Miniprotein binders against Uncharacterized protein C1840.07c. Designs and how they scored, part 25

Target 1, 306 residues: Uncharacterized protein C1840.07c, of Schizosaccharomyces pombe (o74480)
Amino acid sequence: YFNVNQLFDHEFIKVFPNFKGNVEAKIKYPTVVYAIGDIHGDFPNALDVLSAAGVVSPVFPHEWTAGNATLVQTGDVVDRGPDTRKLFRWFNDLHKQAEKHGGRVVRLLGNHEFMNAKGDWRYVHPGDKASYPEPSEENRIIDWGHSGEIGNLLLSEYNVTYKDNTTGSHFMHAGLSPEWAYREETVNELGKELLSHFMSREKIPEYLEDFWAIEGPMWYRGLAQLSEEEACEVALNVTKTLNVNRLVMGHTPQFHGIVSRCEGRILLIDTGLCSAYAGERAVLRISQNDTDSIVEAVYRGKIVKL
Below, E stands for the ipSAE of ESMFold2; O stands for the ipSAE of OpenDDE; V2 stands for 0.75 times the mean of E and O plus 0.25 times the DockQ between their complexes.

## First folded at step 12 (miniprotein)

Design x4 (from x1 with A22L; at its last look DockQ between E and O 0.80; V2 from the best seeds 0.82)
Fold by ESMFold2, look of step 12:
Structure x4 (fold): chain B 306 residues (1-306), chain A 118 residues (1-118)
Amino acid sequence: as target 1 above (306 residues)
Amino acid sequence: SPEDLLFLIYLIEELIFFVERLKELIKQGKYDEAEKLLELAEEEVRFLKEEAEKLRKEGHEEAAKRVEEVAKKLEELIKELKELAEKGDYEEAIELLEKALELIEKLAEEIRKLAKEE
């Protein structure tokens, strides 16, 4: 057992106000899960919001400061911005650091990771390509393949979904229709199989066609885009099927901050934080004890209950 | 193919997000941010043309022509939008963005119906 309050004086808390909030939440609610949505290659903005939430240090080398908490990153790290390699390395290092404190960094696949693995680079930023030594295109192909640094991470460390039983929360990039919620136990293996096919430049086999479709796990936007009434009907079905209290997803941008729908059963955490969208920067925080949970959006200068 | 329709739907939805956000940025006076986002929207329109070519290869000639027509109208609107932004005529820019939204939303409905028929 470790009491973080014994490490910090009053002056430290004044300098890092969100860090104080994290410490107080930790004492009252011993389980804390943070989630960050689509980053799209923007290391400065990811650093800004994660440090504001007290998850990482605002000063170099920007190391883990969230103790035994869990951070979930819900995919779409790549494309639109230039800092792809730095971000993948950073989250991998943060996970290793978190493990030393009893915490973890859960990393999930977005549809843009699949697109890059299959060689669809239409959204790749020039700075991402330029981060590779010449011949940069060939070296990037290798990096995103079975033998590459990023490719190996995607195959060994990434899943499509994450169910956190302690908080009763289900996390993924896009969303699950009721049909796919019923098949949720297959989703992570199907995702791994699809990645492998894409890295080998193989055609999508028949059994993966409905996985890689507009209503499939990497693309489904119904929970975000259906009317409140219809989305809530889906969410009631999906949360019951998965035996969870809430569904957390990125993929569908909410430029003004994290959005809650259906009495908190739907949490939309893609805020368009990359500079290409210039959206609000936010991190979801779920604080849990054995009887209660507090679900909050953490912004640079405020915390909002959801 | 089903995958070509998937990406076409995705591109159209991304364009809706871009145009809606562009309108917000202009209303907020964030013109430099709007210019950066417009560059990305222009790339999305180019991708629409590529998807139209794929639809044509798959035998969806009518849908391909419709997507191509909308893409060309959007290219013209983007050119006009850049001229209005250079002159500071931002209320007219918002009016053009509303027209772009109408075109894109109607295309989205048409393409989703095509995907369901397949």
Scores: ipSAE 0.818, ipTM 0.913, lowest interface PAE 0.9, mean pLDDT 90
Fold by OpenDDE base, look of step 12:
Structure x4 (fold): chain B 306 residues (1-306), chain A 118 residues (1-118)
Amino acid sequence: as target 1 above (306 residues)
Amino acid sequence: SPEDLLFLIYLIEELIFFVERLKELIKQGKYDEAEKLLELAEEEVRFLKEEAEKLRKEGHEEAAKRVEEVAKKLEELIKELKELAEKGDYEEAIELLEKALELIEKLAEEIRKLAKEE
């Protein structure tokens, strides 16, 4: 680990002995944000693309390699694949590693996490269930409850939305309608309340019904499915309301790779990367300099500027 | 319930994604991947039937009947699709997927209308 700071002090003093100025060379390290969409229990494919992007080591134990960068995972880690427990643990460990380097791993909730918390296991892969010691089903119920490893992670370390102020980017699983954009400050709290009710197998309170609806924050697909004109109108409204430059979301599969809409105001990063969908394996990379953001889709074999 | 409608719409949207992806995979010659995705589509159709039964229990008999009818037709189409795939008749398979897509999109429209009347 060459501490670059130590090299500059000794050589600079030799070349300019009379320089009394604190050259606080604020080497403004560019702010880098990575984002990965829906994984659905597929550790190999997640590892493949994250390692290709330089976020993690391709070699066990797959440690954090992105320094002070932020990684955002936009939800849907569970269902369709077997590696659920492994992925949740890995992302938690990666966050702890990232923090040592001034980085972080932001973990967001998808609709599949909520469904599993509720006890709707319709999409749970047999291999996920089998990853628990016997009795496997009972142990999985406990794990996804208030006292469980995953349940506690979801309640303590996960949010519904993340706003990265440095890049001017808003991240969430599905998206915000204009109506929900005005209520964005409540979304994380409401999401946590709903998650807790689901874990307790309680009926949803009336005030949460709109949250758990098709136009609600966990399900809304308007930014992905509306016409370019209509989606751009919505995105303009929402970004203005949130005071951000772009909206990043998963949830709606883009099997050909990351999709940019409305001239980069909308970024759809669910590429169906899991083996069940056989989509493209992609990670979004946003690099912020002093004036502009460079937005790229990173694939193992290519980088595409968006 | 609003929740039942939520899952019904979600299932329909997932099926649309699967049918479109299946067409693409077949056109690309990725038949093994297409087979795996077809299994997922079959599961979604089963879930569609389950949602139809919930709707029926809640007193939405007409909607339940319509969802059930479409689900049954999709099951038949999936069966035919598997048979065509086994024969290597991929052009006909794509035609069946197009028919399936039309059926699903029509159902989606019907459900969206029902959601607005609720």
Scores: ipSAE 0.847, ipTM 0.926, lowest interface PAE 0.7, mean pLDDT 92
ESMFold2 (binder alone), look of step 12: mean pLDDT 82; pTM 0.799

Design x5 (from x1 with A41V A85L; at its last fold request DockQ between E and O 0.86; V2 from the best seeds 0.86)
Fold by ESMFold2, fold request of step 15:
Structure x5 (fold): chain B 306 residues (1-306), chain A 118 residues (1-118)
Amino acid sequence: as target 1 above (306 residues)
Amino acid sequence: SPEDLLFLIYLIEELIFFVERAKELIKQGKYDEAEKLLELVEEEVRFLKEEAEKLRKEGHEEAAKRVEEVAKKLEELIKELKELLEKGDYEEAIELLEKALELIEKLAEEIRKLAKEE
């Protein structure tokens, strides 16, 4: 719940300045892309930071307020928290609302979505299961399969990667090694094939084994965990191969906020926002015009240039 | 199998993240949050035991034994840690988390070597 007076707090005004209320002209940035990392079933915390960033209304039913902007959600919506179905439905509704204004919600697959599709429920929160009518386990299996609401969304609306040419930014859940960056054009189709095999409880074919591996697109943490120098060598290679300015990824938690490495070529946006991790709550904001980019971390009550 | 090593490496990395975070939360006086995070640590330790059994079935008997040994030590440390937090012995709790981290990091080195040799 929020009262109406909270809709116009000082932070909201700073994010969306009144052009007429400033005697000094400001440079206008017509293109805006937001990104939010791992949510892990925590609707209240996702709402808190997305509303603070001006992407959604803090007032129920929490609809889209970002006009023609793009929001990228980089996966791991499921597990550890209870609000899985609510979150998948909410982001799908936000996308429909955004499209009416020329905006969009780009939804990407995390490794936990693949795990759930294959029946590996080790991290599923009891509240998630309880959201289904009895028999809840059977109904959840159906929901995450080829005929289910979530399963159909994953197959039709989700990709592994998203390249945004308007900002020169590449988004995904985990990361691409140089080998996988060279093959990036194959990644989304391979991800769809793997997801389908998992939903059918099939053993994956040999050609997908290196995709579903520690160095593969759903698991790779080198850009986050290698030394600054080594990670930057990888990032210089990958950004050149992909012809982008920056790589944005979740998956590797940064409990104190969004981390920038390699002069902004690496942006780590998983801040452990779910209550189980007790990390910071953050949204990445990239503002773009013909000549400039501004890259910022948006927190409740604070905006930090990256 | 490659997938069993994948999940083992993932679990070990998650344990490092959670133990470091729990230590940090205790230093900040956020004891309730630390206790909640320790529930995740306990769950990950349970999964370590499951991965050790899979590793043994794949023929990695010595690695499986090391994972089981570390999991048992971590279970004992978690039990002691819960008692320390109950009594408000926060400095000793931090020291115990540092010991847990040393065990996990040593295991991480051993498992990364195994993954490279395969």
Scores: ipSAE 0.846, ipTM 0.926, lowest interface PAE 0.9, mean pLDDT 89
Fold by OpenDDE base, look of step 14:
Structure x5 (fold): chain B 306 residues (1-306), chain A 118 residues (1-118)
Amino acid sequence: as target 1 above (306 residues)
Amino acid sequence: SPEDLLFLIYLIEELIFFVERAKELIKQGKYDEAEKLLELVEEEVRFLKEEAEKLRKEGHEEAAKRVEEVAKKLEELIKELKELLEKGDYEEAIELLEKALELIEKLAEEIRKLAKEE
């Protein structure tokens, strides 16, 4: 599968130096947004599907290959698998690579990142702990704290939500209830405050209690679990409130692959891609031109239009 | 606490996902993968017991007892399931998973009701 994005490497401009034509034909390359759901410490499976989608090279050092595209990772990089540190570093490096090509890697927080920041390590894989020098547990505590590598990344480079205006898509880990959709502008700040409190082992302030609740932004499953009719009603409300066309989220496993609900207004992209869950490995791809969007689930060996 | 209920609800939801997935994997003949999912179920059941103890400490004795009862039943069911899988009794294994789901779903309903009353 020729990733069309590989054809538009900057080298094509070098080959025809003398084309003096005002080809200000801004070949409006379609804006491409990729999204990958819950990874849970599984670098091999993340690499497998991202390389299949043409986002990264399958060959070491697994460089960015998606040009000016945006990659969104919707959280839950940690837990259940050993490759946590490797994944966090890789996504940070990929972002730096992407920026050189006019692209970016948007990194979002999942509930598992918050849990780990809080010191709830119930799902931490033994291999993750063992990835730290001795004393491993103490070094991991430091790493997830304010002065740590991961802790600093979470506080500086991560958000709870991302709105891609070009594709009209909203991305987050779990989802927004209608009530939280009205407060969307505060969600990233509240999330950062909560994360900081967790890292400091401070008691959560009362005003953050609703944020860290079952219907809150980090846990809400309504868009995944409600009936089609009810979920669609919620999605219509939320998309209207946010002024977007679609809501993209992970958090709720879809082991059969990416699920589209409410005629594409809801995209559930947690496919249980990690080896612990034995789900499907999938990446969402949104290709936007001036008038239309193509939404696809990219699997190894197949592409499904959604 | 609202936080204890949060994790309890999350654990119950995860259990439903994993039990359903295990059932599907067995139906597909993916028995080794189903066994891995059962390990996740066992882990979640262990965490259910921990959450039940927190509920007890917070004075929710009836809820704690109910969660513990379900967790113990699930432990027994998982043990039987592993034995059935080893024997190749896959139909019976599926039936047992369905019973497990019924137990978990009933607990979920009870906990959701409790969460609304608080």
Scores: ipSAE 0.875, ipTM 0.939, lowest interface PAE 0.6, mean pLDDT 92
ESMFold2, look of step 12: ipSAE 0.839; ipTM 0.925
ESMFold2 (binder alone), look of step 12: mean pLDDT 85; pTM 0.843
OpenDDE base, look of step 12: ipSAE 0.871; ipTM 0.937
ESMFold2, look of step 14: ipSAE 0.839; ipTM 0.922
ESMFold2 (binder alone), look of step 14: mean pLDDT 85; pTM 0.841
ESMFold2, fold request of step 15: ipSAE 0.835, 0.829; ipTM 0.922, 0.921
ESMFold2 (binder alone), fold request of step 15: mean pLDDT 85, 85, 85; pTM 0.844, 0.843, 0.843
OpenDDE base, fold request of step 15: ipSAE 0.862, 0.851, 0.857; ipTM 0.933, 0.930, 0.932

Design x6 (from x1 with L40A; at its last look DockQ between E and O 0.71; V2 from the best seeds 0.78)
Fold by OpenDDE base, look of step 12:
Structure x6 (fold): chain B 306 residues (1-306), chain A 118 residues (1-118)
Amino acid sequence: as target 1 above (306 residues)
Amino acid sequence: SPEDLLFLIYLIEELIFFVERAKELIKQGKYDEAEKLLEAAEEEVRFLKEEAEKLRKEGHEEAAKRVEEVAKKLEELIKELKELAEKGDYEEAIELLEKALELIEKLAEEIRKLAKEE
């Protein structure tokens, strides 16, 4: 990796030997945040769009190529498709690779991760089950438990929400109602508690019932489904409460591509990219400089400014 | 239970997504892809029947009956849709999809009313 900064220091000193000034040319590299929505066990489509966006190599072993960028995956990696284990491992490996370059992979929980942790496997693809050695079902139960590979990843490396302060963007799977926005600081802890209860097959405590409800953080669709006027009112309230510029979420399919609402205050990035939905394959890209954010939907062969 | 209501609403929303997407795909001439969405819709209808049985066991007989009735009608409509798609009768298939959406939307409204009464 050619550290351009080391070359500039040596050449600059040669050209200006008497320059005693610390030319900390802080080349402020733009902060770049990528986000990908619901994948649902479809590695080929996830790879296709992430490679098209320049986040990963299209060639095996599909290594991190986005330097110091952040990639956010907003949940729903499991269900509908067979490549669940492969995807979880890949995102974990990508995070480790990204860290070496000053980047990261932020991994968020979707409602389908919680459902699977609970033992609700209604949407589990037969190929997912078959990816485990025999006895496959028993091994999958273990894998999604406290001692399992996936279970441990979910408990240790995953959150419900992520706030990127540099871009002023809030990320989560479903969304926050105004009421939950006031409690945003508790959401990650409550989510982990709920996840642990589900893995233990325990009845959820009363204080978690509102978390696991239709208006709760894992299910709320108001920002996607309300009228433009009502959704904008909610989004204005929530962004003000969270002190962010935009809300990014998956969970609610936008089969025609990434949807921007309220002049970019709401970004819906679940495009049904998995083969089960046959939606558009898209990645959100936010590029932040000192003054402005450029928000784009990246498709294979097309970039749309939002 | 609040959780039963959660899943019932979720299943209804997923059904709307699949049926609407299937309709769009048919209009685009993507019939093989539309068939996959119809298969997904059939799975959701099966899950609706299961949720109806849970509601019944919990003592919500009227709600259970209504969900079951709509689920049965949807099952019949989806079956007919697949048959029409196989024959290439796509205009009629679109009409049936619109009927299915109407049924699902009515059910959604009924469930929302029930949720407000609890």
Scores: ipSAE 0.784, ipTM 0.902, lowest interface PAE 0.8, mean pLDDT 91
Fold by ESMFold2, look of step 12:
Structure x6 (fold): chain B 306 residues (1-306), chain A 118 residues (1-118)
Amino acid sequence: as target 1 above (306 residues)
Amino acid sequence: SPEDLLFLIYLIEELIFFVERAKELIKQGKYDEAEKLLEAAEEEVRFLKEEAEKLRKEGHEEAAKRVEEVAKKLEELIKELKELAEKGDYEEAIELLEKALELIEKLAEEIRKLAKEE
């Protein structure tokens, strides 16, 4: 069969050096999972880092180039930046493209998606609102509701968690305490129920109150904020309960890049990549074969082993 | 309510992230980026006042007053920080950011203690 390097000219490789690296990783490690954290409405920065990682084409129309790999987006696509609608449409289109190659785009809910669905728009960027025709607020309410384009995507295509058995990795926006790890099988359905209640402007039922709480799945920061020793105790419990090797989460910003804790059991991938926060831009890459994993942070100009 | 304490804790943590990041950016000479972080911090302080009012309505009068007092001090500090940045007095700006962090961290401790009691 053909050498992939013969299909692309040398000028393309010079512009996107990580493209060649992705091909070599796929040959040695046939299963590849990428993860990107909080985007907060910044399409240019998401494009920059995903194209640098070889997940999408850097040239319009910015299409999928990751073959049969999985991309996980861990929520908080909305708020602070203006490109919300563009981003939701883009990831949906990338998923459809990826499926044609045996890949997928796994899309997860962040706490900011829930806030927007319930009508808490305190962080919504004016450009997001302005992307709707007049009356823009009414049209945005519809779009984020049961009958809207974004609302329907959130209800049909999004989950709170994703467990990937091929890499032994668990992905979500915020994090699971040991109590919620014990109940992980219920988390996705409870999230869908809460989202639907929020879209209907309904009061949270009592059985969902601890889900929507500081220690609940959409808010928990213990794995990021506890001391190294305490966080590792939690992570050892949670990884054992979930039967995974590592926990990947956004939500708690790490402005200098992707952070690994507890010998790689905790991977914090929210790097504050939106331009408002001037954080590092990074994508997690997990490359897997039958016996080993390579876990890396992919930055615009370098790749770092984690 | 539990949700009022949830958002209050979230706002305080976000505020710490933004103020610490602004300090780092100033030390690196990235002043335009630091100004964006200070604007984000100012927005969080306004939301903090809104959550304090919800706390008062839920019967946490002492905590609400404490949050409002800290928020007012932070607004004054952020205003002074913006003036110092305009003048280019960045060493003094860093000193004020450290003072702001001390106030926020004290408030965080007080609110987390309240959440445990409730």
Scores: ipSAE 0.810, ipTM 0.907, lowest interface PAE 1.0, mean pLDDT 89
ESMFold2 (binder alone), look of step 12: mean pLDDT 82; pTM 0.796

Design x7 (from x1 with D4E E43R; at its last look DockQ between E and O 0.64; V2 from the best seeds 0.77)
Fold by ESMFold2, look of step 12:
Formats: C-alpha cells, structure tokens, sequence
Structure x7 (fold): chain B 306 residues (1-306), chain A 118 residues (1-118)
C-alpha cells in the first residue's frame, strides 16, 4: 500500500519542514499555485519562506522542489535590500528548472521595477549598486537597459498581470480599478511599451499617463485601502469583468500576514517581507481540483486557511 | 506634473506605513525594529522635500510650501522621536507618532485633491 509518509525520511523533513504537507496537498489537489509578494532585495527572507512552503530547497543551490506547480512572484524584487541581481537570476533559474517538471515561475512587474528602469534609483540599496564592477552606476544603467541582463529579462519574461484560468485567479502587483479591469487585455502591452520608453529615458507618452498614475495598474491600492464594503463592490465588479474567482496583489503592505477581503475575492500578499519592515513572511498557496479550491497562507511555522 | 503628484502621494503613503508600523513596534517592545522604521520614515521626509522643489518649479507654489512646511515639521518630530526612544520615553514617543500621523494624513488629503484636479 502506498503511504505518502513513507516517501521521505526524518532528515529530509527536518530540512524541508513543509514539503511533506505540500506533497499530500498535491495528491489530493493536482493543481497548485504559489504566490509571493514584494521581496525588495531580501534573498535570505525570500529563501526562508519559499523553502518553508516547499517551493525551493533550503540547501544550496536552492533549486526548485515544487514539481509541476506554478509560482507567481508579484513584483517589487528590487530596492531597499541588496540582493537584486541574485534574486532576478535565481527566479530565472527556478523557472528553467520548473519547466523541466511541467511547472513554471510567473514573474510580474512592480512599480519599483519601472522606477529603476526609468533611472529613479532613490530606493536602491548600496549593496545592489556595489554588486556591479566599477563604474557601478554606469554598469547598472546598462544592466537595466534594453540589452542588459535584467532589462532583457523584464522585457522578455515579465508581464503586469497573470490570469490563471485553472484556479480562476488573477495576479498582479498593485491592482485594477473597474475601468482598468475593463481594459485588462491591453495592460500587458501598455506596460511593455511604458517599460521600453523608460529604458530609453523617453517622456511618458500622453496615452500612457493614465496607466502610470495613482489609479493605474502599477499603483492602484483601492482593493486594499477602501472600506470592506467599498472594496468588495470593486472586487465583485472586477472579478466578474475578468471572469475569475479571486484577485491576488502585493504593493500594499500587510505587516501581520496575508489578508483576505470580500470572502476571499481579494488577497493581499505583500507582508513586508524585507527585513527593514519587520513584517511576517508568507507565501500564498492555492490548491485546486475539479470542484474545490483551498486558499492558504503558508508561514514558516504554520499554514492558515484563508 | 501628474507624475510628480503620483510620487508625492506614494511618498506620503509609505510614510504613513512606516510611522504606523514604528508605533506598533514600540507598543510591542520591539524598539530596534522601530528604530529601523524611523530611519526609513526620515528618508521619506527628505524625498518629500525634493518633490516639493519639483512642484515649485512646475508652478505649484502653494502646494510646494505646504509640503515643505509639513516635511520640516516631520523632520523635527522624527528627530525628537529618536531621542525619546533612546531614552526609553516610549509613552511620549507614541504620542508624538500619533501627532505625526495626524499631520501626514492631513497632507495626504490635500495632495489627493490636487492630483484629482490634474
């Protein structure tokens, strides 16, 4: 008789504390999507929570361990912490590894990625700049440009939004107002155009001004900051427009962990993971079969149903 | 410009997050963590001053003066907060943080109205 508890020894579970639970969830719910919010240059904290969730190995070189699952990273990898280049390379490598198992790593743009591409480096950590050979600023400009390692990844591998039809979940960094939800199919192309303009140090074209605005896709916080009643009215509109069950976003920090609003239609996954914020560290996990989904916040020492 | 107002709103919101978090951490006795948040808040205040200069150059003199006034006051309050925290005067620090939040929230309301007009 097959027993999942017999698959892994005690030493493996000691190293991968939530891996056993993830295997059991995979058997009962074959589709699994993980999401991690704002990282802000903190590789150790990203590693801690992703390994605790069983997505990556806690043992160097911290490879993919989530099989055919999807991991969504919702942007703001850069700024405040020093490990920017390491993180971009790590997630790119994890995607390549995941593909070998039928999985994937979906990488989304945060407003801080756009700021860095346009040359607004007010939040760049000294260690990030120091990771480049001298002249470090010039080399970083190149790296974030059209032919740089990071710039090329952002243009070729990153989107503003991700709609996962299997789980009925929509992911992005900031959020969509009802007006932008109506235009959602344009958002990824507009984001790519804006990013390219920024890398060329071009003025924002007039047709992109509403995109790059406080209520636009890279900045909108209404789903997080409106009253429960008002936010739920927006979420009901947006989920209907997008034909999804739930909206997952970072950008607006929730220092005590992942927050669910509007009966699970709004999931706020920026927990202030960077050590500077002293927030909780959590990964969203959505487990799906033909009839049901389980939506959970995975912390280092516990898993909480949302 | 719309972009400068966007960044101003963002800076103000980040400042609210940092000040509220610092107050919460002090109430929990997590003083070292609160100090780090206050350093972040101090940096945001410096960015507010820079955005005020950009607003002035764009012809928003009254808004620029208001942002500069609030930023100067916040700079003084944050300096005093750090001194109170070092002395262990945490009840006074919490009261000062509440005053800072009131000031920041009033500014946020004013700037949002300006951004909507533009």
Amino acid sequence: as target 1 above (306 residues)
Amino acid sequence: SPEELLFLIYLIEELIFFVERAKELIKQGKYDEAEKLLELAEREVRFLKEEAEKLRKEGHEEAAKRVEEVAKKLEELIKELKELAEKGDYEEAIELLEKALELIEKLAEEIRKLAKEE
Scores: ipSAE 0.814, ipTM 0.910, lowest interface PAE 1.0, mean pLDDT 90
Fold by OpenDDE base, look of step 12:
Structure x7 (fold): chain B 306 residues (1-306), chain A 118 residues (1-118)
Amino acid sequence: as target 1 above (306 residues)
Amino acid sequence: SPEELLFLIYLIEELIFFVERAKELIKQGKYDEAEKLLELAEREVRFLKEEAEKLRKEGHEEAAKRVEEVAKKLEELIKELKELAEKGDYEEAIELLEKALELIEKLAEEIRKLAKEE
């Protein structure tokens, strides 16, 4: 680990002995944000694309390699694949590693995390259940509850939304309608309350019914499914309300790769990377310089500017 | 309930994604990958049947019947599709996928209408 700061002090003083100026060369390291969409219990494919993007090592123990960057995972880590527990632990460990380097791993909730917390296991892969010691089903119920490893992670370390102010980017699993954009400041709290009610097997309170609806923050597909004109109108409204440049979301599969809509105002990053979907393995990379953002879709074999 | 409607719409949307992707993969000659998407579609159709039974229990007999009817037709179409794929009759398979999409889209429209009347 060559601390670049130590090299500059000794050589610069030798060349310019009379330079009394604090060259605080604020080497503004470019701010880099990576984002990965729906994983659905597929560790190999997640590892493949994250390692290709330079976020993690391809070699065990797959340590953080992205320095001071932010990685955002937009939810749907569970269901359809067996590697759920491994993925949750890995992302938690990666966050701890990233923090040592001034980086972070932002972990967001998807609708599948909420469904599992509720006890709707319709999409749970048999291998996920089998990853628990016997009695496997009972141990999984405990794990997803308030006292469980995953349950505690979801309640303490996960949010519904993340706003990255440096890149001017808003991240969430599904999306915000214009109506919910006005209420964005409440979304994380409401999501946590709902998650807790689901874990307790309680009936949803009336004030949370709109949150757990098709147009709600966990399910809304308007930014992905509306016409380009209509989606752009919505995105313009929402980005204005949130004071951001772009909206990044998963949830709606884009099997051909990351999709940019409304001239980069909408970024759809669920590419069906899980082996069950046979989609593309992609990571979004946003690099912020002093004036502009470079937005790229990173694949193992290519980088596409968006 | 809003939640029941949520799951019905979600299942329909997922079905559309899987069937459209399967159709595309077949057109590309990626038959093994298409089969995976068809398996996902079959699973969603089973869940549609389960949701139909919930609707029935909640007193929505007409809606339940309609969802069940479409789900049964989709099961038959997917079964036929798998048989055609095994035989290498991909042109007929694409036609069946198009019929499946039409059925799903019609159901989606019907559910959206029901949601507005609630």
Scores: ipSAE 0.805, ipTM 0.910, lowest interface PAE 0.8, mean pLDDT 91
ESMFold2 (binder alone), look of step 12: mean pLDDT 84; pTM 0.831

